# VHH binders against q9y6x5, part 11

Target 1, 379 residues: q9y6x5
Amino acid sequence: LPPKLLLVSFDGFRADYLKNYEFPHLQNFIKEGVLVEHVKNVFITKTFPNHYSIVTGLYEESHGIVANSMYDAVTKKHFSDSNDKDPFWWNEAVPIWVTNQLQENRSSAAAMWPGTDVPIHDTISSYFMNYNSSVSFEERLNNITMWLNNSNPPVTFATLYWEEPDASGHKYGPEDKENMSRVLKKIDDLIGDLVQRLKMLGLWENLNVIITSDHGMTQCSQDRLINLDSCIDHSYYTLIDLSPVAAILPKINRTEVYNKLKNCSPHMNVYLKEDIPNRFYYQHNDRIQPIILVADEGWTIVLNESSQKLGDHGYDNSLPSMHPFLAAHGPAFHKGYKHSTINIVDIYPMMCHILGLKPHPNNGTFGHTKCLLVDQWCI

## First folded at step 1 (VHH)

Design a6 (framework vhh_7uia_1)
Fold by ESMFold2-Fast, scan of step 1:
Structure a6 (fold): chain B 379 residues (1-379), chain A 127 residues (1-127)
Amino acid sequence: as target 1 above (379 residues)
Amino acid sequence: QLQLVETGGGLVKPGGSLRLSCVVSGFTFSDYYMAWVRQAPGKELEWVSSISSSGSTIYYEDSVKGRFTISTDNAKNTLYLQMSSLKPEDTAVYYCAKGETVTYRYGSDYTYTMDVWGQGTQVTVSS
């Protein structure tokens, strides 16, 4: 009987929320499973890039989803989180559901994980839901559990995506204890519902479940704005992405644009593409623009206007505020084990191991996750 | 030159209803994403609801979903917000806003840029 894995993402679930709020259902899940306290995500710390890194094990420069908004100068194509259906953007990597379907006679199921409603290398998840934010967690869970039980060939890999606490983190900011307490309690209740459904359907004891997230959240303020219009006229460049990492495509000489921007704000770093720090692994892709601006934590880049966001992400991936966690339960995982940190790219080779798949070349290190697994020796 | 004028606010008891109207002039509102945004005392602007220029795509903030209804009347260049089952937490100045780059996919329910042109209308939910 092939092993089965359900990968669940709660978007924007900052790791230290676990220490500042009570999660009775998640704590029960962890008690009989494993917890990784911090997951170091990839730069930039945004939804599409990090969700694709989880399922490919690659840095953004390698998998090609380098931002939530992208431009390809050769094809003149534009990508956004509202225009993400062109396979062109996703074809620079092979996500795990494609590998699962092509290496074995197995099915994959998806409830709205980024990229799962797009054919990638002419392969789409065997069962999937087109993205629709109005569809409840309950309905997504009902479809996933039905597909896990009733598929031929069997569904061995399933994904489930939920927009919270990211949406509320943006709206209220992570320091709004009253509103965040309410939102996080609701998420814990959804985790309780997930576990209960799996138990009632007889799936719980034989299913590997990973609960993780793509990034964290930091507090923003109207007192921490960087106005690009104060430094450069918008006629000199095309803006591909704005905040907190701005992607600048010059309409004039690149050096001239750079010189206008480099002293714009003490709270922003300005990089020519070749000068982007190596530790970001954010340089070797045509979709990365000639000039990249990186705001300091909690600062918002604007174009002569206010920002509605009280919380944001996308900042330097060394910042603990940008880190999610990973919890897991199932036959592949130890019980009651706590681990300090892994890299987000390490999740892919671990999942391939659990499913018995040969991973595509990737940036993850399987050794980093060995301590989580019952069939591995760890020191 | 261009303006949005909100009306329909007032004092209402918890559980009550109000209908807000936003009349646009100097442009055709159907050329833009339109939104209702509110600002509670001492807080920043909070998005409430948005409607696409075609009227085919409508989104609500979770706390108002099922209680508020956004709609348009293209012949009158008017945007409406029908509010029911009002709560004290709904107390705010409500603004009609032109929305740009509206994103409600993958954890984002905010516009990255928003031009707020209206004067606002006060809604107070209290007994």
Scores: ipSAE 0.056, ipTM 0.366, lowest interface PAE 3.8, mean pLDDT 87
Fold by OpenDDE, second read of step 2:
Structure a6 (fold): chain B 379 residues (1-379), chain A 127 residues (1-127)
Amino acid sequence: as target 1 above (379 residues)
Amino acid sequence: QLQLVETGGGLVKPGGSLRLSCVVSGFTFSDYYMAWVRQAPGKELEWVSSISSSGSTIYYEDSVKGRFTISTDNAKNTLYLQMSSLKPEDTAVYYCAKGETVTYRYGSDYTYTMDVWGQGTQVTVSS
């Protein structure tokens, strides 16, 4: 029988939550499997980009999902969380569920993982859920596990997505111990439910499960605001994405806009597209706007000094606060092994290996995950 | 009396589009899966697509993925199948069906229990 893999994402689960809060269910999961303590995600450290990087092994400039909000100047199309279903945005890459779905005697399932409710390269998962934040984790879990258990062709790859602790991180800030403890306890309980459901269905021993996240969360404050209005008139540009990485589409000369912004704040770096640091792998895509503003950690770019978030993400992907974790369990993984760090794009070739899929060209390095796998040498 | 009535079928050229509708009477979509099933001449019933009452859970058979879109309008108590990039092999009588619970599936043979069926609507894709 072909291997099976369930990829689970808890949005905005910062890696160091594991150190600062208690997760009895997740710790049990880790104890019987593997842990990567820090996953270096891709810049920008946002939901859609990083989730797509996980399943493509590509940097954002390559897979084309470069932000949660995008604008294409040629087609005049907009991408947002409320308008994400146009294959135009996704077709610059081939996600793993499509690759898997096209294999003989295999099918894919998805519960609200970004992009899974969109036909990509004219292929959509055999089983999926339209994104709906109101749908409970239980319902998502029930559907995923039903498909994993009762489908023919068998579901060999499945994704499960949950919006917490990201939503709460935004609301409360990651440093709110009282509220975040409650939220993270619920997350741990959901992990418990997941494990219990898998055991109940007899899937636990044979199913590979990866629990990970797309990004972390940093504490924001009303005292750390960058007001663009103090630097440039709003009529001179269109804001495609705001904070903490603002995407600027100039309505006047780019140089003039740049000059007005370059010294706007000591807590913000301003880049022309061609000057974006190479380490971000965030340059070679037409969907990246002519100017980007990158706020320092914990700083918020605002208009009219208005901000509602106590936590945010999207910052430099080298920041530990932006890093998620990865835990895994199943026949492909060791038991009781901990690894320090991998790149988020490394997950893709690992998953392909587990599933016996030929990976598309990607930016991941399979060697980085070998120590997690029972069938590989670990030096 | 529970009734499903399909409409929207017809003759279309390859590459064309059709939108099928299934109007439900005698019950509401609540708590039920709805499905489109088709039968070509001389072939067995083929499961095309299914959707949950909420519209959240969706299935497509491989042959129609990326081309067909299933949806519901609960207010109108109507099930839809938007068909695009139609092919001659899509020629069939398309049936709307009401189900209860998703059970066991074997490739093209689904054991999902459908308790109410429409009369079907003919879709012909031909040059």
Scores: ipSAE 0.007, ipTM 0.229, lowest interface PAE 11.9, mean pLDDT 92

Design a7 (framework vhh_7uia_1)
Fold by ESMFold2-Fast, scan of step 1:
Structure a7 (fold): chain B 379 residues (1-379), chain A 127 residues (1-127)
Amino acid sequence: as target 1 above (379 residues)
Amino acid sequence: QLQLVETGGGLVKPGGSLRLSCVVSGFTFDDYAMAWVRQAPGKELEWVSSISWNSGSIYYEDSVKGRFTISTDNAKNTLYLQMSSLKPEDTAVYYCARVKTEYYFGSGKYYTELDYWGQGTQVTVSS
């Protein structure tokens, strides 16, 4: 009887893939649902930060997952392992599954979404899988659908995460039409499997389903490298994160490190923390380092080595190549409606509305997503 | 260089039929929803019909429902409006338009904001 929502992420699904490749199963899903063509993500355009922004509605400086590799200057803790289960890193925000379990006394279920295998504010997803990249999409789907049908209290919020097309985007680059077409066809087939499984189990008509992603992908090249070792010696700093946003912790005077870096490459912007552009909303957190380097689109920062990545992300969030899409289907959503753009932080208050939850204070604007919903008038 | 070009208008007797065509260039229907709007002499602009991307959802103004059919041929970048059982009240200049923002009010009736229009084609229903 209570509303149900399944949130699905295909990591690194660039919005314009929808225009350059055929997705018959996804198009059938959208035909009876809604499509948001571009989702403007948060800076930096990386996996952990953006997945946590989707479920909290917060900028990275506010939720505390500011990169995939982090250092906290106050506690002197390091985060770099995808299996790191220290709640410290996740406790600066309250994700929607925690709110779902505490406000309504309902259950949540999770198949690999970042943060769901960690107790956050002493609350872990009611049903979850420990992160393991070797677990198949089918096994993740089997567990989620089992929990949606066989739980008490009922599972009303469920998440499902898949690593593709991000892994292949890094390996082949988004301009490799032959390899990317194969990868994207497999993803479309997985979407077909998802829909058919939900129909077979009698879940489809009463379940709200959102399919989205955390970021896009841009083409990189061996001809577009920034060698940090040519700018500054390793003895002057500790490297917290490398590319395409380098996080620099100085071992000597900060001004001296900044002066060695500021004119090193025409394809990299160097910022003292207080000079980071306000539009990034990437300044007010102890995990943001004293000096940040931001590479231009398609440029890779390296340490006197070649890079094997043919695709990457993490770049300026104003770049269309960094944007994912959002598609949705279910009783809460209109049928056959297309919307141009929302902010990734807008997804959280929309999901809270669908589930009947009071959102925690957030950076999203419910008005931006009203047009997607049948129970709202957007004038 | 975005263009919308309407054809197929003309003089027709009450009860007759016409097919309007709109050829678009500079974008595709897989990217945008499309609308037909009309303006009768001395009257305000009236929305007639819309088709969402990939022909997923089709909507009509109540006065034309059951008489008009909107469709696309995406391979030809052409939007159509097949009009049947035409009435003198259907006399207007008909415009095809690209939908900037599409949203719904009530039971599936939607409001549209339009960003690009064609030059229009005249439809006259008279004996």
Scores: ipSAE 0.000, ipTM 0.103, lowest interface PAE 23.4, mean pLDDT 86

Design a8 (framework vhh_7uia_1)
Fold by ESMFold2-Fast, scan of step 1:
Structure a8 (fold): chain B 379 residues (1-379), chain A 126 residues (1-126)
Amino acid sequence: as target 1 above (379 residues)
Amino acid sequence: QLQLVETGGGLVKPGGSLRLSCVVSGFTFSKYAMAWVRQAPGKELEWVSSISTSGSYTYYEDSVKGRFTISTDNAKNTLYLQMSSLKPEDTAVYYCATEPSYYEGSWYQTSEYDYWGQGTQVTVSS
């Protein structure tokens, strides 16, 4: 029988939460599996970009999902709706579920993972749910486990996405220990439910399960705002994305817009596209705008108004607060092994190896994940 | 060192077809938007077609729409221009070029492209 993999994402699960809160169910999962303490995500550290990097192994400039809000200058198309099903936005890469379905006779299943309700290269996940935030974790889990157990050709790759703790991280901020402890305890209970469900269905011993996230969360404040309106008039530019990375499309000469913004705030870096730091791998794509503003950690860019967000992400990917973790259990993984750091793009070639798939060219390095795997030599 | 080498040009009769290739070395191919630019005898440089960094969007000069197709093969670091229904007016030296590393709206100024190949001659005549 072909190997099987379930990839689970809890959106916005900052790695350091594991050290500040108790997770009995997750710790029990890790005890018999592996833990990567920090995953260095891609820039910008936002939901859609990083979820697509996990399943393609590519930097954002290469897979084309460069933000949660995008503008394509060539086609004049806008992307800002989580329900946007235009394949145009997603066709710059081949995600793992497409590769899984096209190599050998295999099926994929998806509960809400970004991109899985879109036909990409004329291929949509064999089983999927249209994105709807109102659908409970339990309903998503019920569908995934049904498809893993009752499919022909067999489901060998399945994904499960959950919006927490990101939604609560934005609402309360990661420093609100009372509210965050309640939210994180609920997530740990959901992990317990997931494990118990897989055990009851006889799936647990033969299924590889990865639990990870796309980014972390940092504390924001009404005292840390950058008011763009204090520096430049709206008539000079079109705003494509606002905070903490603002994407600016000039309506006048680019140099003039740049000069108006350059000294706007000591807590924001202003880049012409060609001057964006190479370490971000965020430059070579038509959806990256001519001027990018990058706020310092915890600072929010606004347009003459207050921000209701007490937590946010999207900041520099070198910041530990932006890093998620990765935990995994199953026949492919060692038991009780802890690893310090991998890059988020390394997850894709590791998953391809587990599934016996040939990966598309990617930015990941298989060698970084070898020590997690029982069939690999890491010494 | 960045190097662009165009091939596939030649003499062809009106209504014929040619496929131009541009092999790229010295850089990561998928990191650049690529273009085909041509120069007809006694004329200025004319932009022909562009393909985005991702390969997802293609753009064409009005006179070649429906006749020319731009594409890439990232595994071979190669840019292609498939030309069909060729006309005498298509006679030119064809260059492949990398577009500026940043977007400047609708400004397709050929002189602003970062790197150019050596060119390949296409002649459409009886």
Scores: ipSAE 0.000, ipTM 0.095, lowest interface PAE 22.1, mean pLDDT 86
Fold by OpenDDE, second read of step 2:
Structure a8 (fold): chain B 379 residues (1-379), chain A 126 residues (1-126)
Amino acid sequence: as target 1 above (379 residues)
Amino acid sequence: QLQLVETGGGLVKPGGSLRLSCVVSGFTFSKYAMAWVRQAPGKELEWVSSISTSGSYTYYEDSVKGRFTISTDNAKNTLYLQMSSLKPEDTAVYYCATEPSYYEGSWYQTSEYDYWGQGTQVTVSS
């Protein structure tokens, strides 16, 4: 049988949730498969960038989705979660579902994964759902599993995306044990539903399933705010992306804007584009604005309005609170194996290997995931 | 636009049963997952149960599992919560609501969180 892979993302599933909350279904999934406890994601640690990094193996500067909100100064185009359909933003890379679908006798399916409802390089998934947050997990799951089971050419790669626990993390904060316990329990139940559905359809034994996330969540507070209005007049710049990594487009001299912001808060680093730390791999793209502000963990950049977020993400990708996990099950994976850490870009070459696809040039290291795979030598 | 009206609450003895109803107008269940949420005196809102848009999936808080049953009647556009083996700790105002449909950028709008009914009081007391 041709290898099949289902990639599932629960947005904003912080890695240490596995330690701090109970997940009977997910733990069972892990028990029968593999776990990577921490996945170091890409900077900035936002939804669109990291989801695209997962499926391209590229850092943000390379695949071009550098934030949830972007501005291109040349074309004057804007990108946002409500305006993400222009292939212009996605065409700087080739996501795995496109690569897969271009193979003979293969097709791809997608349920709400970022970018999957956009023709990229003039190719759109054979089966996809237009993004709609109102569509239930059940419906998404039903469609995905139907396509995996009944399609011709066969669906060999599928993606499934769900917005929780991110939304709730934002609302309640990750440290709200009462509310997050409820939310995470529901997530675990959804995982149970996923597994049950796969078993019911006879897909479970032959389908490789990866459950992962794009980022974690850190606790925010009204006591940890950085008000830019205290440092610079808002007329002097355009805010392309706000918190916790603000993208600043100066309306006046860049140096002047920088000088007004550089000492705005001891809890915020201000970088000229050329001075962005190399470790972020967040410099070599025109879509990165001339100045970025990076708030410390748990701090929120605001204007005159108070943030309503009790949790947020987007911070330094070295922070454990920003890290998701990866669990996997299927013929390609060991059983009962736990691994400490990988980079999020490492997922792409692994998936390509599983599917027998030639990977596009990427920043991932296949060697980092070898120990997860039954057909590889683990040194 | 969307209206939710809960009924069926009341006073019941421990071990008793109640059936809550939530009549929905302005939308259909096929579009929204539905939930029951309760608020006990002096406590925060607590999620009780949810049902998927199709009705195929139901979810329950641990404390009510095996005792409460959520269901829908599409023909009547009504959400139900059958409560059995009621306990004093079940005393609360019970609300029906549409489940939030968030994407990362949409949760800022509190109006998008939920459509809520007015609530119905459930009191379990000897």
Scores: ipSAE 0.007, ipTM 0.239, lowest interface PAE 11.0, mean pLDDT 92

Design a9 (framework vhh_7uia_1)
Fold by ESMFold2-Fast, scan of step 1:
Structure a9 (fold): chain B 379 residues (1-379), chain A 127 residues (1-127)
Amino acid sequence: as target 1 above (379 residues)
Amino acid sequence: QLQLVETGGGLVKPGGSLRLSCVVSGFTFSSYAMAWVRQAPGKELEWVSSISGSGGSTYYEDSVKGRFTISTDNAKNTLYLQMSSLKPEDTAVYYCAKSTYQVRWGDEITYSYFDYWGQGTQVTVSS
């Protein structure tokens, strides 16, 4: 019987939420599974980049999804919702569902994930749902469990994506304990529904399930705004992405634009592309703009306007507030084991091992996840 | 040059329907996201719905899902909000807004940056 894996993402689930709120269903899930307390994500700490890093094991500069809004200097294309299904943006890497379908006579299924409704290297997930935020968690769960049980060739890799707690984290901010408590309780109930459905279908004991997220969330404020218009006129540059990492395409000499921006705010770092810190692994791609602005945690870059966001992400990936967690259960995983930290790029080679797939070259280190797995020597 | 003009508000009974329109001049929808936001009496601004570009993705606040539909007529540069099964809780001034951001996945539900706003149209739901 081939091994099966379900990868679940709750967008924007900050690691320390587990310490500050009660999750009875999630705690029952990890009681006989594993918990990684912190996952160090890739820079920038945004949804599309980190979701693609989970399934490719690559830094953003290598997989090409370098932001949620992008401009490609070579082809002059813009990345937007109206063209986010253009394979061009996704073809710099091979995600795990493509590898699963090409190396083995196996199927993949996606109850949504960035990239699964796009043909990547002429291969689309065998079963998928076009992205639609209006589709309930229950409908996504119904489809994914049906495909896991009733497919030929068998579905061995499946994804399930949910937009919360990210949406509410932006709206209320992570310090709003009353509203966040309500939102997180609802998510815990959805985890309970997931486990119950898998048990009722007889899948629970033989399915590997990973529950993770792409990033965390930090508190923002109307008192912590950086007004870019106070430092530079719009005639000097084209804005590709705004906050908290601004991507600047100069219309004049790059050095002149840099000099206008470099002392704009004590709460923002300004980098020429070649001066971006090596630890970010955010330099070697045509979609990374000539000047990048990085706001300090909790600061929002604006264009002479107020921000409605009470929470945000995208900040420095060394910040614990930007880190998600990873929990897993199934025949591949130890029971009752807690691990401190892995890198988000380490998830891909671990998943390839569980599925018996040869990973494409990647930035992950399989040794970092060995202690989670029953069939491996602990490092 | 840039103008956002909202119309279609009014007084309606619970369970009724209204269609709000926002006529846009000086730019086209396909370049960025458009949103409807509302402000109820004595409350803060609440995002209602967003649509990104021509034929783009649509997103809704949980309390309006299944009742409201956002759409565009790109030839007329007009944004619409079709409201059905209206409740007293939907009473608010509704604003049409343009953002500097392109809407992406989780960020769409709580759309937060607006670089241009309309003047608003009042919707009152009462018996």
Scores: ipSAE 0.025, ipTM 0.349, lowest interface PAE 4.2, mean pLDDT 87
Fold by OpenDDE, second read of step 2:
Structure a9 (fold): chain B 379 residues (1-379), chain A 127 residues (1-127)
Amino acid sequence: as target 1 above (379 residues)
Amino acid sequence: QLQLVETGGGLVKPGGSLRLSCVVSGFTFSSYAMAWVRQAPGKELEWVSSISGSGGSTYYEDSVKGRFTISTDNAKNTLYLQMSSLKPEDTAVYYCAKSTYQVRWGDEITYSYFDYWGQGTQVTVSS
C-alpha cells in the first residue's frame, strides 16, 4: 500500500507553548512519535506564506506568496485572505498535493489549508473544502478521515488546517495564561479527537501524521506602537501590508518616502527592497514592495495609533517567539525521538520522501530531517 | 427547508434484495453529491455509496461492489440504493445524506461530510 500522510496545522502555535502549557494528548502523540522543538519558519512569518512554504519547500520569494496581503503592480491585482482564489498568486510554485495527485493511483484531500481550494497549475485537490472559518474542526476532521479511508484512488496526502491558537493569540496575547490555557486545552482536545478518530477508523497505525504550525505569536502592547502618521503623510504611499512587516508602495519618489520613514522609530527597520537582508530570502520577487518596514519584536506598526491586537506574528523569523513546532507519528517516524530544530522548508523534502514523490526544486534540506525517519541514517 | 426521507428498509434473508429510497426536498441532485451511509450496531458510521450530482459517477465501498447500485431519479427527486445478495454484515441503519459540497464538474467525490441526513431506515439481514 502506498504510504499516506496527513499534514495538520494549528495556526499560530508557538513552539514554547509546549513548555509553558500542558498538552496531554499532544504529549502522548509525541511519545509515540517524534518532536522537533523549534521550526524556523520563513520571513515574513505570516500564515499564507508559511503554509505555502511547508508544502513547497520554498522561501517566500520563490513561491510567490510573500504576505497575507499582496499587490501586483503589473496586473494591479490584490491578494488577501478574502481574495485568495486567483491561481495567479499560487502558480509560481507547485504544492505537494498537486504533485501527489498527478501520480498514478493517488489523490489528495484538503480541509481549509491555504491554497487547496484553488486550481494551481490547473490542478485542484480531488477532495477539498472551500475555506470557511465557520466550519467546525469536527467537520473538517470527519471529511479528511473519511476521504483517507474510503477514497478511490486512495487519498495518500491530506491536509487539515485549524485557525487556533492564532486567533486567540491575537486576541489575548500569548502571555495571557488564563485565556491561552483554555484555548490551548481545546487544541489539545482536538488533537485527542484526531487521534481517536484515526484509531476508530483503523488508520492510526498506517497513517503518517504531522502536526505543525506556521508561526508563533509574540506579546504586543499598547505601549509599543509605531505610528507611521507621525513620520509620513498617508497620501504619499499605499499600504499593502501593515504590521509587523509593512509593505510600502510609494506614491511619490521612493527615496523621499524612504527618507521620511528611515528614522521613524528606533524599533523599526526600514529597507529598500534591494537592501532587504539576504537571510530573509525576501527580495527576489516582484510582489515584494519597494519599501518594507520591519518592526521589532512586540512592536506594532499602526496608523492613527490604533491597535487592538495583544499578540501578533510576522516578525523576524529568527525570533523564537515566531517559531512553531513539529510533531509526527506513523510508520515513517521514530518513536520517542526529539530533535532540536529544523527549517520549515525542510518539511517538504521529508514529506516527499515519505510519500515516494520526486520533489520539485526546493530550498529544503532532506538531511535535516533524517533523524526523524526510521529508514534513514541518523549521524 | 431541506429534508431527506428514507424508505424501503426491512427484514430480508441472506441473499435477498432490498431497494432503499430517499426522497429529497429543498434542493436538486444536480448540484450536490448524494450518498448512502450505514451504521451497524456498535460499529462506526461507514460510507456505502455515492453518486455525483450529474448521476454520471457512482462510487461504492469495496464490500458492496457488485451488489449495490446507487441511482437517482431527478424527476422524482429520489435517491435509490438497490441492494442485492444481501449479507448479515449488511445489517445496519442506512442513511441518505446530502454532501456539503456542490459537485464540481467531473468530480469524483466518494465521500464528504454531509450537512443533511435522513432519519435512516433499518435493514436487517437474517436467516
Scores: ipSAE 0.000, ipTM 0.259, lowest interface PAE 13.9, mean pLDDT 92

